# Ledger of designs, part 12: VH-VL binders against q8k2p6

Target 1, 141 residues: q8k2p6
Amino acid sequence: KYTSVCVGREEDIRKSERMTAVVHDREVVIFYHKGEYHAMDIRCYHSGGPLHLGEIEDFNGQSCIVCPWHKYKITLATGEGLYQSINPKDPSAKPKWCSKGVKQRIHTVKVDNGNIYVTLSKEPFKCDSDYYATGEFKVIQ
Short names: E, the ipSAE of ESMFold2; O, the ipSAE of OpenDDE; V2, 0.75 times the mean of E and O plus 0.25 times the DockQ between their complexes.

## First folded at step 3 (VH-VL; framework fv_bebtelovimab)

Design S23 (at its last look DockQ between E and O 0.04; V2 from the best seeds 0.00; counts 0 for: pae E 15.8 > 2, placed apart)
Fold by OpenDDE, look of step 4:
Structure S23 (fold): chain C 141 residues (1-141), chain A 124 residues (1-124), chain B 109 residues (1-109)
Amino acid sequence: as target 1 above (141 residues)
Amino acid sequence: QITLKESGPTLVKPTQTLTLTCTFSGFSLSTSGVGVGWLRQPPGKALEWLALIYWDDDKRYSPSLKSRLTISKDTSKNQVVLKMTNIDPVDTATYYCAHKTFGGVTISYYFDYWGQGTLVTVSS
Amino acid sequence: QSALTQPASVSGSPGQSITISCTGTSSDVGGYNYVSWYQQHPGKAPKLMIFEVSNRPSGISNRFSGSKSGNTASLTISGLQAEDEADYYCSSYAGSDYVFGGGTKLTVL
């Protein structure tokens, strides 16, 4: 339903590996990682931390942006919050990576004629990051 | 402390428009993260989600029934209204309104508090 | 709309442990960790028992637990009691819909 918005040049983001943009009054961060493009709300779903300042690390075989504030791990591809859990009923078990589900809104990225386009997503219905993406909680750039 | 109550006609004729009102207390639909949904359950059948309205007036509808449904809210009255057009006997069911949990900054995808439900019978 | 698959009925004796399965697809149960379970006694409204696969709301007995593997979620009730006799429905977010199972009637023998 949202129209695509050109946010920059492909050659630039490949060099910087990330960029920020305002798309239809919504602040987003775009990552270039391992040959793929990912876009999401710029503010972390947990407490509004600036995800564009975080580091990307692999957890459980998934590339994640790590929020600089509280180290929350968010998958680039799906916007899921990852965490490790221990089965209290099995003390001998190793910690297991688990997903909290989709917590960070992921947006669609398209490359056309050397330009990067972002299209805001409408699904899921709502997600935690929406809280910080609307209203007075916008990031000051 | 959270309570919801459905009200409206219990008998409706085919082709008419069904209007149901959910009156709630214990929470405000102006609170970020909060939502109120409508679900129904035909006698002896499974539950079905119909519509959902959020604090920011964002509205979601069942894909199969979207064309027939309109959900709205009056925050000042703590009410949510559901309208369903072109009613048919197949729409006979107990209709529930339910609260979507507010978990601080967490958006939920479940309903933690339900009204008692109101049985709507569609008959000519 | 697609429905989740539950067994029509399960039964157990007091004190036993029973499990109710809920099978969906990679677009609902398998795609999200947003599976919920509801208990419904005859003539009553549904009651939330489990949310997000394995979490219990405040006030819900620890006899109720939830898990998920692949496209199948499970509700386990341990130490079965007479009051547990009811219909149980699973639910899952499905992108543009909330889908429900057909329900399982639990009988306590």
Scores: ipSAE 0.315, ipTM 0.801, lowest interface PAE 2.2, mean pLDDT 92
Fold by ESMFold2-Fast, scan of step 3:
Parts: sequence; C-alpha cells; structure tokens
Structure S23 (fold): chain C 141 residues (1-141), chain A 124 residues (1-124), chain B 109 residues (1-109)
Amino acid sequence: as target 1 above (141 residues)
Amino acid sequence: QITLKESGPTLVKPTQTLTLTCTFSGFSLSTSGVGVGWLRQPPGKALEWLALIYWDDDKRYSPSLKSRLTISKDTSKNQVVLKMTNIDPVDTATYYCAHKTFGGVTISYYFDYWGQGTLVTVSS
Amino acid sequence: QSALTQPASVSGSPGQSITISCTGTSSDVGGYNYVSWYQQHPGKAPKLMIFEVSNRPSGISNRFSGSKSGNTASLTISGLQAEDEADYYCSSYAGSDYVFGGGTKLTVL
C-alpha cells in the first residue's frame, strides 16, 4: 500500500489545468478537466511520449489525453487506449470506437482542504505504461 | 525587455512594518500566466522565497512567514507591494522582486528576471 | 540551515569540468522536476542558469547543464572560464514553498 502524497495546491493546477509530480519515484501527471482530477503515469504506454504536453480532446463521449508523439488517445478516467475500428465487409458503415483495454496506469486523486493528494495504484496487474515509469526508461534530450 | 526595481526604506527599527514596492516594465500583470514574487537574501546567506502574486490576484506566501506578510498589486501602475510586520534584526537582507510566467504547458516554478535588489537593515 | 544541501565550495582550472550537487528530500527535489540553478556574482542579483532540472534560458551557454537522480540534482559546468567564478544556488519547488540550497562558491584558478 502506497501512502498518499501531497503534490500541490488546487489553485495551482486550476491555473494550467495540469501539473507534474514525482510520487514514490514514479513520474505522474495530474489533469484538471471539466471539474474533475485525473492522475496517470506521465509517459505514454506506446513509446514513452510526454503526456503532460499533450492535448485533451473528447472521443466517443470520453475525455482523452492525446499523446503528442504518435497521437495515441488515452481516457482520463480509466487509462484505456481508444481507437477507431472499421468493418472491411461493410464499406458504408461508420467507424466504431473501440478500447484496447487499460494501457495507461491511473492513480487516485483526492482533494482535501485545497491540497491535492495522489495515491499510486496497487500492482497486481501490469500496465504497458509501467515500462516507461521505471528506471529502465531513460529520457535523453 | 523585462525590468524590475525595488524601492523602500533602507533602515527600519525593530517592531515596525516594512513596506517594499516593486515597479516593473516590459510585461503586464493582466497577462494570463504572469506573476511577481518577492525573495530575500541575508548577507552571506541563502535565498529565501517570501510571497508571490499572480495576474488573477491569487496570492501565495512562505508558510513560515505567512502571518507577517501581505502582497498586493496595482496592475495599472505596474507595481507590486510587499508588507512585512513586526520587523526584527534577523530580517536584515537584500530584498528582490522577480518575474515568473508559465514555462510552457504547466505553471512554472522558477524566477527568470530579477530586480537589482534593495538592502534593508534592521537596527535600533 | 538551508533546506537543500550543497557543498560549500568547489574549484577548477580553466577548461576543466566541475559538478555541483544539490540534495533534498522526496518533498522537494525528489518529488518534482522543478529544480532551478542561479548564478550570483558579488553584489549582483541572482541570474537564472537552469530551470526544470535541465532546461537553459535563452542566452545561457550550453557549457551549463543540469540533471537529477532521486533526491539529488546536479549542475555541471564544462569548459570552465574565469567569469564562471561565482556563487551557485539550487532551488526546488516544494508544493507550497520554494526552497533553496546554501550555495556553492566556485573558484576558478
């Protein structure tokens, strides 16, 4: 069980609608979007792209962070990778939104007396983003 | 070009209130993302952050000094004022005002342009 | 006492490389990638040299570089020059505060 860590003030994140922090040696991004807070691993599950520099856009009624490197779409609420599927047997059919499952590890955000707390998610299951959240991934500018 | 300059008394007596004014040019405190902070440095010692005011009048204070500090701005005059109550000899320091803005997408936490500083000596 | 620990002094000769460490805790240096480095010549205001661990402001020589591992940030100055002689201060965001190191005096022979 990870302890909750105070990462900043509600007033700070509301000015930029996002912030970054290092929680128990793990880099996280916290988003403030449509009145809700969402935390996840900072590096995209696909290739380690910096999600804190991405844009938030809605797809199929779900708010997603779009990775700036390869435009992978990750739901803020669940960490699912979204994509559009086409039916090759019916060319007139509209593409449908599908989920690749939970690929990006999300973390719990709690606001208490104006302070933002992040609690890292437990680890019985492995997320693809875990690779980029460990010391195995070195970012060189 | 961004410039800032501190002004105020250079000598104050213990228990008085110190009032410092930062006058700036090259930016506006009506611009989203902009803030002005106050920092100090006792002779030969480390820097200490005191207070910060943002474009939207949001004010932040050093936790250890919050009860003694008041920061305010006059956007039309390009000024930020810091007041520190119950001054003590340990408050002797060079006081700086400094500019900050967003470092990009997230809010920044560094000061990029500084005033020249004003030495305030607290003695009887 | 300052919140962040720096060596009191470091020295080198022209052309050499030197590194200054800055050690904090998980609530400042280790908890954020918001480490800054300031250069201060005697009687002058601090000058921003590095921000957000490794970024340089416009006009700052690429001889200055920054890095961080865990609770320790480092400033490296390569190709040391006489004008680099100054005090160097590290700083980190600390949630509700900005904390500073005690400063390191760099002497260039």
Scores: ipSAE 0.479, ipTM 0.824, lowest interface PAE 2.2, mean pLDDT 89
Fold by ESMFold2, look of step 4:
Structure S23 (fold): chain C 141 residues (1-141), chain A 124 residues (1-124), chain B 109 residues (1-109)
Amino acid sequence: as target 1 above (141 residues)
Amino acid sequence: QITLKESGPTLVKPTQTLTLTCTFSGFSLSTSGVGVGWLRQPPGKALEWLALIYWDDDKRYSPSLKSRLTISKDTSKNQVVLKMTNIDPVDTATYYCAHKTFGGVTISYYFDYWGQGTLVTVSS
Amino acid sequence: QSALTQPASVSGSPGQSITISCTGTSSDVGGYNYVSWYQQHPGKAPKLMIFEVSNRPSGISNRFSGSKSGNTASLTISGLQAEDEADYYCSSYAGSDYVFGGGTKLTVL
């Protein structure tokens, strides 16, 4: 289950800037952004929305994938959910960026001889995106 | 309503350069992720991939035939052109052009719409 | 480049199910989910029947299904009909090349 799987060619993902794959029965999306590769569960932790159809935007200096369903913001680097909170002592102040912690499971991407390999995370903590990584959710096409 | 149609000579002599044109409708090569490929099928034999050109002018060629092939496009005319040099009788085949897309963000390695094909016969 | 191996022919009676195999290597069929299947009637262009191992394009009958186990992909046709008589080719991506099987002639008895 934690063996690397070849998901495609580096030259292709640099052209498309993203790709999808099934790695040991788990659906993932791979992003190429700002010269770096990022892999995560394809289904948004909130309601299972298709992250590969979302847009990448910067929030508080962090690149995030924005889920197209409910606009949840997930950092590419760590899988953290970002949101804005208000300052109750000064409602006119700009909202602060906060993190809900890691919500989307991040997987390892390596490039070898022009091939992209994904290795699934085996970190023992529960991650909300795990719920949507079951066989009940079909590969998005 | 994607359609493709191959055109070019039906009879060529050995050593000539074969030029084939694919004229298509129902899609544009300006659309991100779209490509047009060329394949051939000798009489009674299996299909063989030749070349592929993408919307951004990225070009891919069969490794065994790369030295003989040139692919180009004219997006404004909805055309893709394949040239194959040093034609030989073994190149007698039906030549197809075919549509390819990334299916949005999904990498694909298949051809979903094909032209009718054009038979090219190389004289002895 | 890796060759994909198909049986030269298969046959079945109307209403039965048949399966066509496509065997490759870990560098094409086994290592990727890029297998596609094409149907070709005599004198006509190939038609895409299955892509990415098991998916059907719009307008393709659900009698056609695909699967993969290890280095072997399979096309299954259920409820066999006379119009299914054709040549069937599997295809996959193998490094920098698109590879095809040798084709299987399906005869409907």
Scores: ipSAE 0.000, ipTM 0.532, lowest interface PAE 15.8, mean pLDDT 86
ESMFold2 (binder alone), look of step 4: mean pLDDT 91; pTM 0.931

Design S24
Fold by ESMFold2-Fast, scan of step 3:
Structure S24 (fold): chain C 141 residues (1-141), chain A 124 residues (1-124), chain B 109 residues (1-109)
Amino acid sequence: as target 1 above (141 residues)
Amino acid sequence: QITLKESGPTLVKPTQTLTLTCTFSGFSLSTSGVGVGWLRQPPGKALEWLALIYWDDDKRYSPSLKSRLTISKDTSKNQVVLKMTNIDPVDTATYYCAHKTFGGVIFSYYFDYWGQGTLVTVSS
Amino acid sequence: QSALTQPASVSGSPGQSITISCTATSSDVGGYNYVSWYQQHPGKAPKLMIFEVSNRPSGISNRFSGSKSGNTASLTISGLQAEDEADYYCSSYAGSDYVFGGGTKLTVL
C-alpha cells in the first residue's frame, strides 16, 4: 500500500496542462485534459519514450497521449495501447481500432482543496511500462 | 546579470498599509516561465514566503497572510509591487524580492536570484 | 502544511565534513522532491546552494551536496572552509505554501 503524495497545485497544472513528479521513487506524468486529471508512468511502455513531451489526440472516441518517439497511442483513462488493425486479405477494407490491453500503468489522482495528490497503483500486478519506471533508466531527480 | 532591488518606506506606523516595490533587470515578466516573489525575514528568525506573481499575471499568496496582501506587476517598468494592509509591529522584517522560473512540466519551487533586502520597522 | 525541522547549530573544523538535516513532520511534505537549500551570511541576502534535492547551481562548489531519504533531506559540506560559516535554511513546497526550516548556524572552529 502506497500513501498519497501531494505533487502540486491545480493552478500550476492548469497553466501547463501537464506536469511531472517523482512519487515514491517512481517518475510519473500528470495530464489535465477536458477537465480531468490522469496520471501514468512517465516513460512509454514500448521503448521508454518521454510521454510528458507527447501530444494528446482523440482516437476512436478516447483521449490518448501519443508517444513522441514511435507514435504509440495510450489512453489517458485506462493506459491501454490503441492501434488500427489492417486485414492483409483485404487491404482496402476500412481499418478498425483495437486495444492491446493495459500497457501503461496509471495511477490515482485526487484533488483536495486545490492540491493534487497521486497514489501509486499496484494493479495490474505486472505492466509493460514497469520496465522503464525503475532501475537504471533516466529519472527526473 | 539578473538583479533585483527593493524600495519603500523604512519606518511604518501600526494600522497603515506598507507598499514595497521591486525593480529588476536582466529579465522581463513578459517572458513565458518567469516569476517574481516576495519573502521576509524578521530579525534573527526564519524566512517566510509572502507572495508570487508570474508572467501571465497569475498571483499566489501565503495562506496565512492572503487577506492582507496584494501583488501586482508593471511589465513595461520591470517592477513588481507588494501591498500589505493593517501593519503591526510583528511585521518588522527585512523584505526581499526574488526571481524564479515556473519550470513548465517540471515545476520549480525555489528562488535563484535575490535582491539585497530592505528593512521595514513598524513602530509608533 | 507542516514545518521543516533543522538543528539549531552544527560545528566542524576546517577540512572536515558536516551534515545538516531537514525533516518534514509529514510524509506528504517530504514527498514533494522540491527541497532547496540557502546559505546566508550576516547582513546578506540568502544564496541558493542546492535545488530540487541534489542539484547545484552554476558557480556553487561541489563541496556542497544534497540528498534525501524518506522525509529527511540533508545538506553535506565537505572540506569545510572558514567562509562556509553561515546560516543554512532548507525549503520545500507544501501545498499552497513555500515552507522554510528554522535555520542552522554553522560554526567553523
Scores: ipSAE 0.259, ipTM 0.746, lowest interface PAE 3.5, mean pLDDT 87

Design S25
Fold by ESMFold2-Fast, scan of step 3:
Structure S25 (fold): chain C 141 residues (1-141), chain A 124 residues (1-124), chain B 109 residues (1-109)
Amino acid sequence: as target 1 above (141 residues)
Amino acid sequence: QITLKESGPTLVKPTQTLTLTCTFSGFSLSTSGVGVGWLRQPPGKALEWLALIYWDDDKRYSPSLKSRLTISKDTSKNQVVLKMTNIDPVDTATYYCAHKTFSGVIVSYYFDYWGQGTLVTVSS
Amino acid sequence: QSALTQPASVSGSPGQSITISCTATSSDVGGYNYVSWYQQHPGKAPKLMIFEVSNRPSGISNRFSGSKSGNTASLTISGLQAEDEADYYCSSYAGSDYVFGGGTKLTVL
């Protein structure tokens, strides 16, 4: 269990619709999108790209952050990696949207008296983005 | 270059309202992301933040002082005004105005350019 | 009593390195990466030296560096010079307030 940490004011995030914070020595990004707050590890699970500099786009009905390095698509709500697959037995068929499962660690956001609180998530126990959340990759940035 | 200068009375009596004006150059408070704040420092003590106003007229106040503070701007004159009511000798301090801006799409929480400060003495 | 604790004073000799600590008394303050450091010479306005833990504004010497571990931020000054003698204040954003440390007086011996 992690304690919740106040990371800023609701009024501030609404101006830029995103902010970065360090919570218990873990770098996170918080997005404000379509009236909802979403927090996740700041570095993309694929190659550590900076998600706070990415663009938010909808794919297959889900709002995603698109990593600026390799355009990997990560759902804001669940941290799932979305991709399109092709059927080699039917090359003329439209590509199908698929999920790689939860790859990006999502954190809990709570708003109280205009303050934004982040609680680090322990679920899933291991997550691909954890590899880039340690001090080794903070130095490279 | 960015410059700011504080002006106002140097001596104020207890219970009066203190009005301070910040006049600036080298930036516009109509520019997205820009804000101007007020801070103070009693003689020999630490810095204390008072208030902040952004380009979009969004106003922020120190929680402990917000009932006494009003911040406003006149974008056409390049001025920001702070009013503090019910002044007390403990409010004796050097008052600073300072510039801040967003770092792209990321909100930031630091002041990069400061005025020279104006000493306000509150005495009976 | 501040949410950010600094030593009242530190001292060093020219050419040496010194470190000033800034410890948050709660995780609400210590979790932020919005740590800034200001230098203040007597009778002068504060000058921004470091922002967002470790970034330097244009024109600030690389002798000044910032770091953070847990709830403690640190300002390190290498190659200490006489003109570095000043008060140093750390600052962080605490959700509804900009909080400042009590200040550290640096003496160059």
Scores: ipSAE 0.044, ipTM 0.668, lowest interface PAE 6.3, mean pLDDT 86

Design S26 (at its last look DockQ between E and O 0.03; V2 from the best seeds 0.00; counts 0 for: pae E 17.4 > 2, placed apart)
Fold by ESMFold2, look of step 4:
Formats: C-alpha cells, sequence, structure tokens
Structure S26 (fold): chain C 141 residues (1-141), chain A 124 residues (1-124), chain B 109 residues (1-109)
C-alpha cells in the first residue's frame, strides 16, 4: 500500500500553478487549475513527453494538459486521452470529441493544513503511462 | 556571471535595527522566477535561513524570526534589503545573501549562488 | 540543535571514498526530494554541490554524488583530494522553513 507523501505547500505552487515531485520513486506532476489539484505521471503516455512543460486547455468541457511534443490531450480529472474524430462517411459532420480511455495514471492529491499530499494510484490495471515511469525517462534529474 | 555582495554595519549595539543590503549582478529581479534570500551563520554553528523575496515581491520569512524581519527589493538598483529589529548578542553571525531561480515551472528549494558574507558582531 | 543531523567530522585519505550522512524526518528529508548539499571552505561562501537529492550543478566534479534512503540523505565523495577538505552542510525544505544540518568537517589525511 502506498502511503501519502507531502510534496510541498500550497504557497510553493503559487508561481506556476504546477509543480513536480518524486513520490515513492515515481515522477509526478501536480497541476493547480480552476481551484483543484490534479496529479499524474509526468511523462506523456504516447511517447514520454514532459507534461509539466505543456499547456492546459479546455476541450469538450474538460480541462486537459496538452503534451508539448505531439499535442496529445489528457484530461486532468481522469487521465483519459481525448481526440477529435472525423467521420469519413459523413465529412460534413462536425468533429466529435472522443476518448481513448484512461491512458495516463492519475494520483490522488489532498491538501491538509496548507500541505499538498500525493498518494500514488493503487489501481492494478496496466496504464500506458507506466511504460514511461521508469528511471530511464526521468525529466527532473 | 552571477555575483552577490553583502554590505552593512559590522558592529551594532543591542536593541538597534540591523539593516543589510545585498547588491548583485549577472541577473535581475525583473526576471520571472528569480529570488534572493538571506541566511546567517553564527561563528562555528549551522547555517540558518532568514528570508526570501521573489521577482514578483512575494516574501517569505523564517517562522522563528518572522516578527523581527523585513525584506524588500529595489529592482532598478539590483538590491535587496534585510532589516532585523531588536538585535541581541545571539544575532552575531556572518550574514549571506543568495540567489535562487524558479527553473522552468518547477519550484526549487536550494540557493545556487551565494555572496561572500559579512560578519555582524553585536556588542555584549 | 539543527533540524538535520550530520556527523561532526569525517576523514579519509587521498583516493578513498567517504560518505557524509544527513538524517532528518519524514517532514523534511523523507517526504521531500529537495535535499541539497553545500561545500564551504574556511573563510569562503557556501557552494552548491548537489541539489534535489542527487543532481550536480554544471561544473561540479562527478566525484560528488548524492542519494537518499528513508529519512537519511548521503553525500559521497570518491577519489578524495586535498581540495575537498572543507565543511559540508545538508539542507532541505520543511513546511515554510529551510532547514540545515549542523555541518560536517571533512579532513583529508
Amino acid sequence: as target 1 above (141 residues)
Amino acid sequence: QITLKESGPTLVKPTQTLTLTCTFSGFSLSTSGVGVGWLRQPPGKALEWLALIYWDDDKRYSPSLKSRLTISKDTSKNQVVLKMTNIDPVDTATYYCAHKTFPGVIVSYYFDYWGQGTLVTVSS
Amino acid sequence: QSALTQPASVSGSPGQSITISCTGTSSDVGGYNYVSWYQQHPGKAPKLMIFEVSNRPSGISNRFSGSKSGNTASLTISGLQAEDEADYYCSSYAGSDYVFGGGTKLTVL
């Protein structure tokens, strides 16, 4: 079982509205956006791009981090990969937002007494971002 | 080439207010992510952090000394000033100012460049 | 009494490896990855040697390395040289305060 790790204080995230941390030897990024904290694996599920350097944008009513390498869109709340589909059978239809399912492992963030705590996900499912969570892909070195 | 230099009185009397100035070059406090901190080291003892000011005027103080400290900056003069009130002989120390940066979007908690320090002796 | 515990002194002969420990709590060393190490020669300013547990700044010899296990961080100096003789301080961030170890005097025999 993963225990919660204090990764910093709320005052520390004020400058950028994001921070990075190593929690039980796993690199994570923490975003503060629209009054909420979100934590996920720091390297993009697609090719390992550094999500802490990406921009946050809204797509289909959901806040997403956009990977700076290939512009993959990952929902902050659930770690789903979003994309727009074009229906080739009806090219006049407007593009629709679709989900590839959960691709980026999301971790729990709690704030207590001004301290930010991260608890790594316990979920045993294989998540594509797990591949890039190895030490060979560290971005914080 | 980042450099910092502390200046101020070398001998002060108890109850006075100590004013120290950090004059720096090779960086600007107009640069996003940059900060300057103050630390001290009593003779033969550990380093102790005092205060920190960022480019956007965000200020942080040591919890144990907060009521006695005031930090301010003058970005156009490349200066940071620390004031410490009600000086006591226990405050005898070498005082350092030090640079830190906010690399990329990641908050850091270390000081990468330090001034040479100035010894402040409080008379007994 | 500093918040981080270091041995008062360590010594080694030229060419040896030595390790300096820095022990704190889960609130500073164990729970954060912000441990840094500073070298201070007599009469000189501290110099940053290691940051964020194990990273070396540009221009710092690869003879210096850092690690952490539990609530104890370590600075290892390999291939000890006369110029390494100095005081070494560990530091971390602990809930709105920067905390330092008491310092370790390294003597090169």
Scores: ipSAE 0.000, ipTM 0.524, lowest interface PAE 17.4, mean pLDDT 86
Fold by OpenDDE, look of step 4:
Structure S26 (fold): chain C 141 residues (1-141), chain A 124 residues (1-124), chain B 109 residues (1-109)
Amino acid sequence: as target 1 above (141 residues)
Amino acid sequence: QITLKESGPTLVKPTQTLTLTCTFSGFSLSTSGVGVGWLRQPPGKALEWLALIYWDDDKRYSPSLKSRLTISKDTSKNQVVLKMTNIDPVDTATYYCAHKTFPGVIVSYYFDYWGQGTLVTVSS
Amino acid sequence: QSALTQPASVSGSPGQSITISCTGTSSDVGGYNYVSWYQQHPGKAPKLMIFEVSNRPSGISNRFSGSKSGNTASLTISGLQAEDEADYYCSSYAGSDYVFGGGTKLTVL
């Protein structure tokens, strides 16, 4: 289990609504949204896009960061990739929101005495975003 | 061609530690995306996942059995070892090792190649 | 561990189409597209038939297909053949675990 790392002040992130940090050699983005804090790998699981530059939108009742590169939707809370599915055999059917599963690694955020702490997660087993969290992709310049 | 083979004792006494070895070929645990897992199946019962080790030495264990399991790898020998402590008759099962993911594929949640399995009987 | 629910047995005649259901929860089958199906003949190791709900590995007959709706995944076997007689297990990723169904015995009449 990773140790918690202080990444900044709560008052600051509440103003900016997001911040980036390097935690144990892993770059992450922290979001403040609707009174909650969320942390995840900074690079999108799809192609390594910079998620800290994306917009947050609600899809199927879930707040998602939208990757600026390819508009992939990732839930802030769970790191799931959301998409709308259509039944090819039923063209009249309405699109249905579906989950690709956890694609983006979510990290734990805690607030203590006005400070924001991030703890890197180990679960789930592996995330697609892990690929872009290592090597030359660990830090977005 | 990917192949896996389980080896180890077929008879174990209660309270002992079970050590099983998976020897594989056709792939390497140095390849990104590759994992090897252990599963078991009691006679006439369903499959159960036990543990998983990845190319980067990341390890995962069944939540219910985590305290009893240790998985390790020797990449140079193409072997993965599972140790299970405090064995009980309830642990009698066919134990399988299995390959996870294709080379170059980072994330998958299935086992595409399985060993033939080895029956381990726990009896005093 | 929460097991997935499968019917204990299903049967069909050669040439028919049968479906095996696998019901879980929003934390596994319904939560992710990581449902797999395994075929197991007596005394043999499981064989991967379907992965990620509806994908077939190379070498698997197109008679096998998978789908999912809500918390229930389904394996459909068309053109049933005698060799299809086996046990079938569904599996799903569940965040920190791999969960399996209880298995379904398929009998070809």
Scores: ipSAE 0.078, ipTM 0.749, lowest interface PAE 3.9, mean pLDDT 90
Fold by ESMFold2-Fast, scan of step 3:
Structure S26 (fold): chain C 141 residues (1-141), chain A 124 residues (1-124), chain B 109 residues (1-109)
Amino acid sequence: as target 1 above (141 residues)
Amino acid sequence: QITLKESGPTLVKPTQTLTLTCTFSGFSLSTSGVGVGWLRQPPGKALEWLALIYWDDDKRYSPSLKSRLTISKDTSKNQVVLKMTNIDPVDTATYYCAHKTFPGVIVSYYFDYWGQGTLVTVSS
Amino acid sequence: QSALTQPASVSGSPGQSITISCTGTSSDVGGYNYVSWYQQHPGKAPKLMIFEVSNRPSGISNRFSGSKSGNTASLTISGLQAEDEADYYCSSYAGSDYVFGGGTKLTVL
């Protein structure tokens, strides 16, 4: 759908482990984590927090970026919002990890001859992070 | 405050090796994300990037000059050294060293603080 | 030879706005969002004015702004002041290299 955009060099992101880019007027963050590249909208789906300043932690076997504003957990691979559910009628039960579904739009990352390319994704057609990815909210850069 | 200062010979003869030293303060080349580069500007001409060294000793060189350039660092002395072999009159320029960093562990490609520059004239 | 094309000179009167263009290719200005602008007064080192197309370092006046469209980046200086008279150089990351424009001499009339 979109053409791919070269955003930087593999040898550089491997030193810093993240980079930001503007791709077709859309702000994205690219993470390099555990040998894999992940790109997503730069602003958290919850309240527009800066994901590029967050910490990466594993939850229930899934690597997540943790929004620095309200600690919302977003899977790097799928853009899913993770949370722990507690059953108040059974307080002895361990909290269960649950997904709110895909909330953060992820984008395709390809490496070619040492160059990192990002292709914007239009799927799903509507995603919660889209609210903060429009020009109206980009002023928060 | 970040400061850098270039030093070396001001007059060099063709075919010799030019050695320039950048001495800096206000930062350490042991800090993750930090690098120091060398650039030059011939009189009345554009800037040209020469080389860059990062805190982890990774070295980058201008493709057109790579065979002539060696960059090294002495982290304990706060110094970065550039050597250029087989000097020629066309290498006459003001040579600058400059600071670079990955702010917040984010990739960047700009030089934010520069030394005053040192003019090197190549003539017999 | 400079890799990026800038006009040799530009002029304006105090209070006016001027724009300096910087044209490259899809392998530098058009291929990355890593465009910088440097100001250089005679006999002085370059000073970073803009980085990553449109960002200002701390302490740089908001009269200076940057933008990019395709292979062309632009530096705009509004509310022109006598102290703005200098040479301006654009720069772009180019994968394995850093490339520069030939420089534009800004004259404040």
Scores: ipSAE 0.440, ipTM 0.804, lowest interface PAE 2.3, mean pLDDT 89
ESMFold2 (binder alone), look of step 4: mean pLDDT 91; pTM 0.929

Design S27
Fold by ESMFold2-Fast, scan of step 3:
Structure S27 (fold): chain C 141 residues (1-141), chain A 124 residues (1-124), chain B 109 residues (1-109)
Amino acid sequence: as target 1 above (141 residues)
Amino acid sequence: QITLKESGPTLVKPTQTLTLTCTFSGFSLSTSGVGVGWLRQPPGKALEWLALIYWDDDKRYSPSLKSRLTISKDTSKNQVVLKMTNIDPVDTATYYCAHKTFGSVIVSYYFDYWGQGTLVTVSS
Amino acid sequence: QSALTQPASVSGSPGQSITISCTATSSDVGGYNYVSWYQQHPGKAPKLMIFEVSNRPSGISNRFSGSKSGNTASLTISGLQAEDEADYYCSSYAGSDYVFGGGTKLTVL
């Protein structure tokens, strides 16, 4: 289990509504959205797009970060990939929002005495975003 | 392009209030993400951070000195002022003001441009 | 008590490499991700040499490099030159405070 790392002050992140940090040699992005903090791997699970440069939008009642490269939608709270499915056997049906499951590794954020702490998550054991967390894909250099 | 210059008294007496002014050019304290801090260095000793003010008037102070310090800004004059109450001979130091940028995405915790410093001697 | 410990002095000859350490005395391994290094010549203001452990500002020679292992950050200066003779200070963000090491005097022999 990883130890928690102080990455900054909540007053600082609230000004920018996001920040990047290196936690135990892993690059993460922390978002402040609707009064809550969400941390995840900095590179999108799909093709390694820089999530810290993406836009936050709501889809099907869930707040998501939208990857700037291919517009993949990732829930802030759970790291799920959201997409719209079309039933080819019923073309009159409205597209439905579906989840690909947890694809982006999220990390735990705790606020204590105005300080923001991030604890890296080992669950799930394997996550698609792990591939882009290696040194070759580092964004902060 | 970014320059800062400290000004104020070079000699002050114990128990008085020290007032220092930082005048800068090459940036504006109305620009989002910009801050100006004050630091000091007693002769032959380490650097010590005192206070910081951001563009949005958010003020930060060294925990050990917070009760003695007041930082303020006049954005239209490109000035930041530091006041330190109940001055003591131990406060003798070179005082610096310095520029800090709070990035739009990355939180920064360093000072990138410094004034030349002003020596303040506290004696009776 | 200082949160960051540096050796009081280091020395080297022109052309050599030297390393200055900066050790956190009371924080965990991840607590010092925001390490910066400043160079100060006698009578002059500090100059930023390294920020966020290993990044160089524009205009700083690549002879200066930063790294971190465990609780110890290091500044390495390769190809020592006479002009490198100065005091070097490490700094970090430590929860609502900007802390500085005691400084290291580099002498170029």
Scores: ipSAE 0.051, ipTM 0.696, lowest interface PAE 6.4, mean pLDDT 86

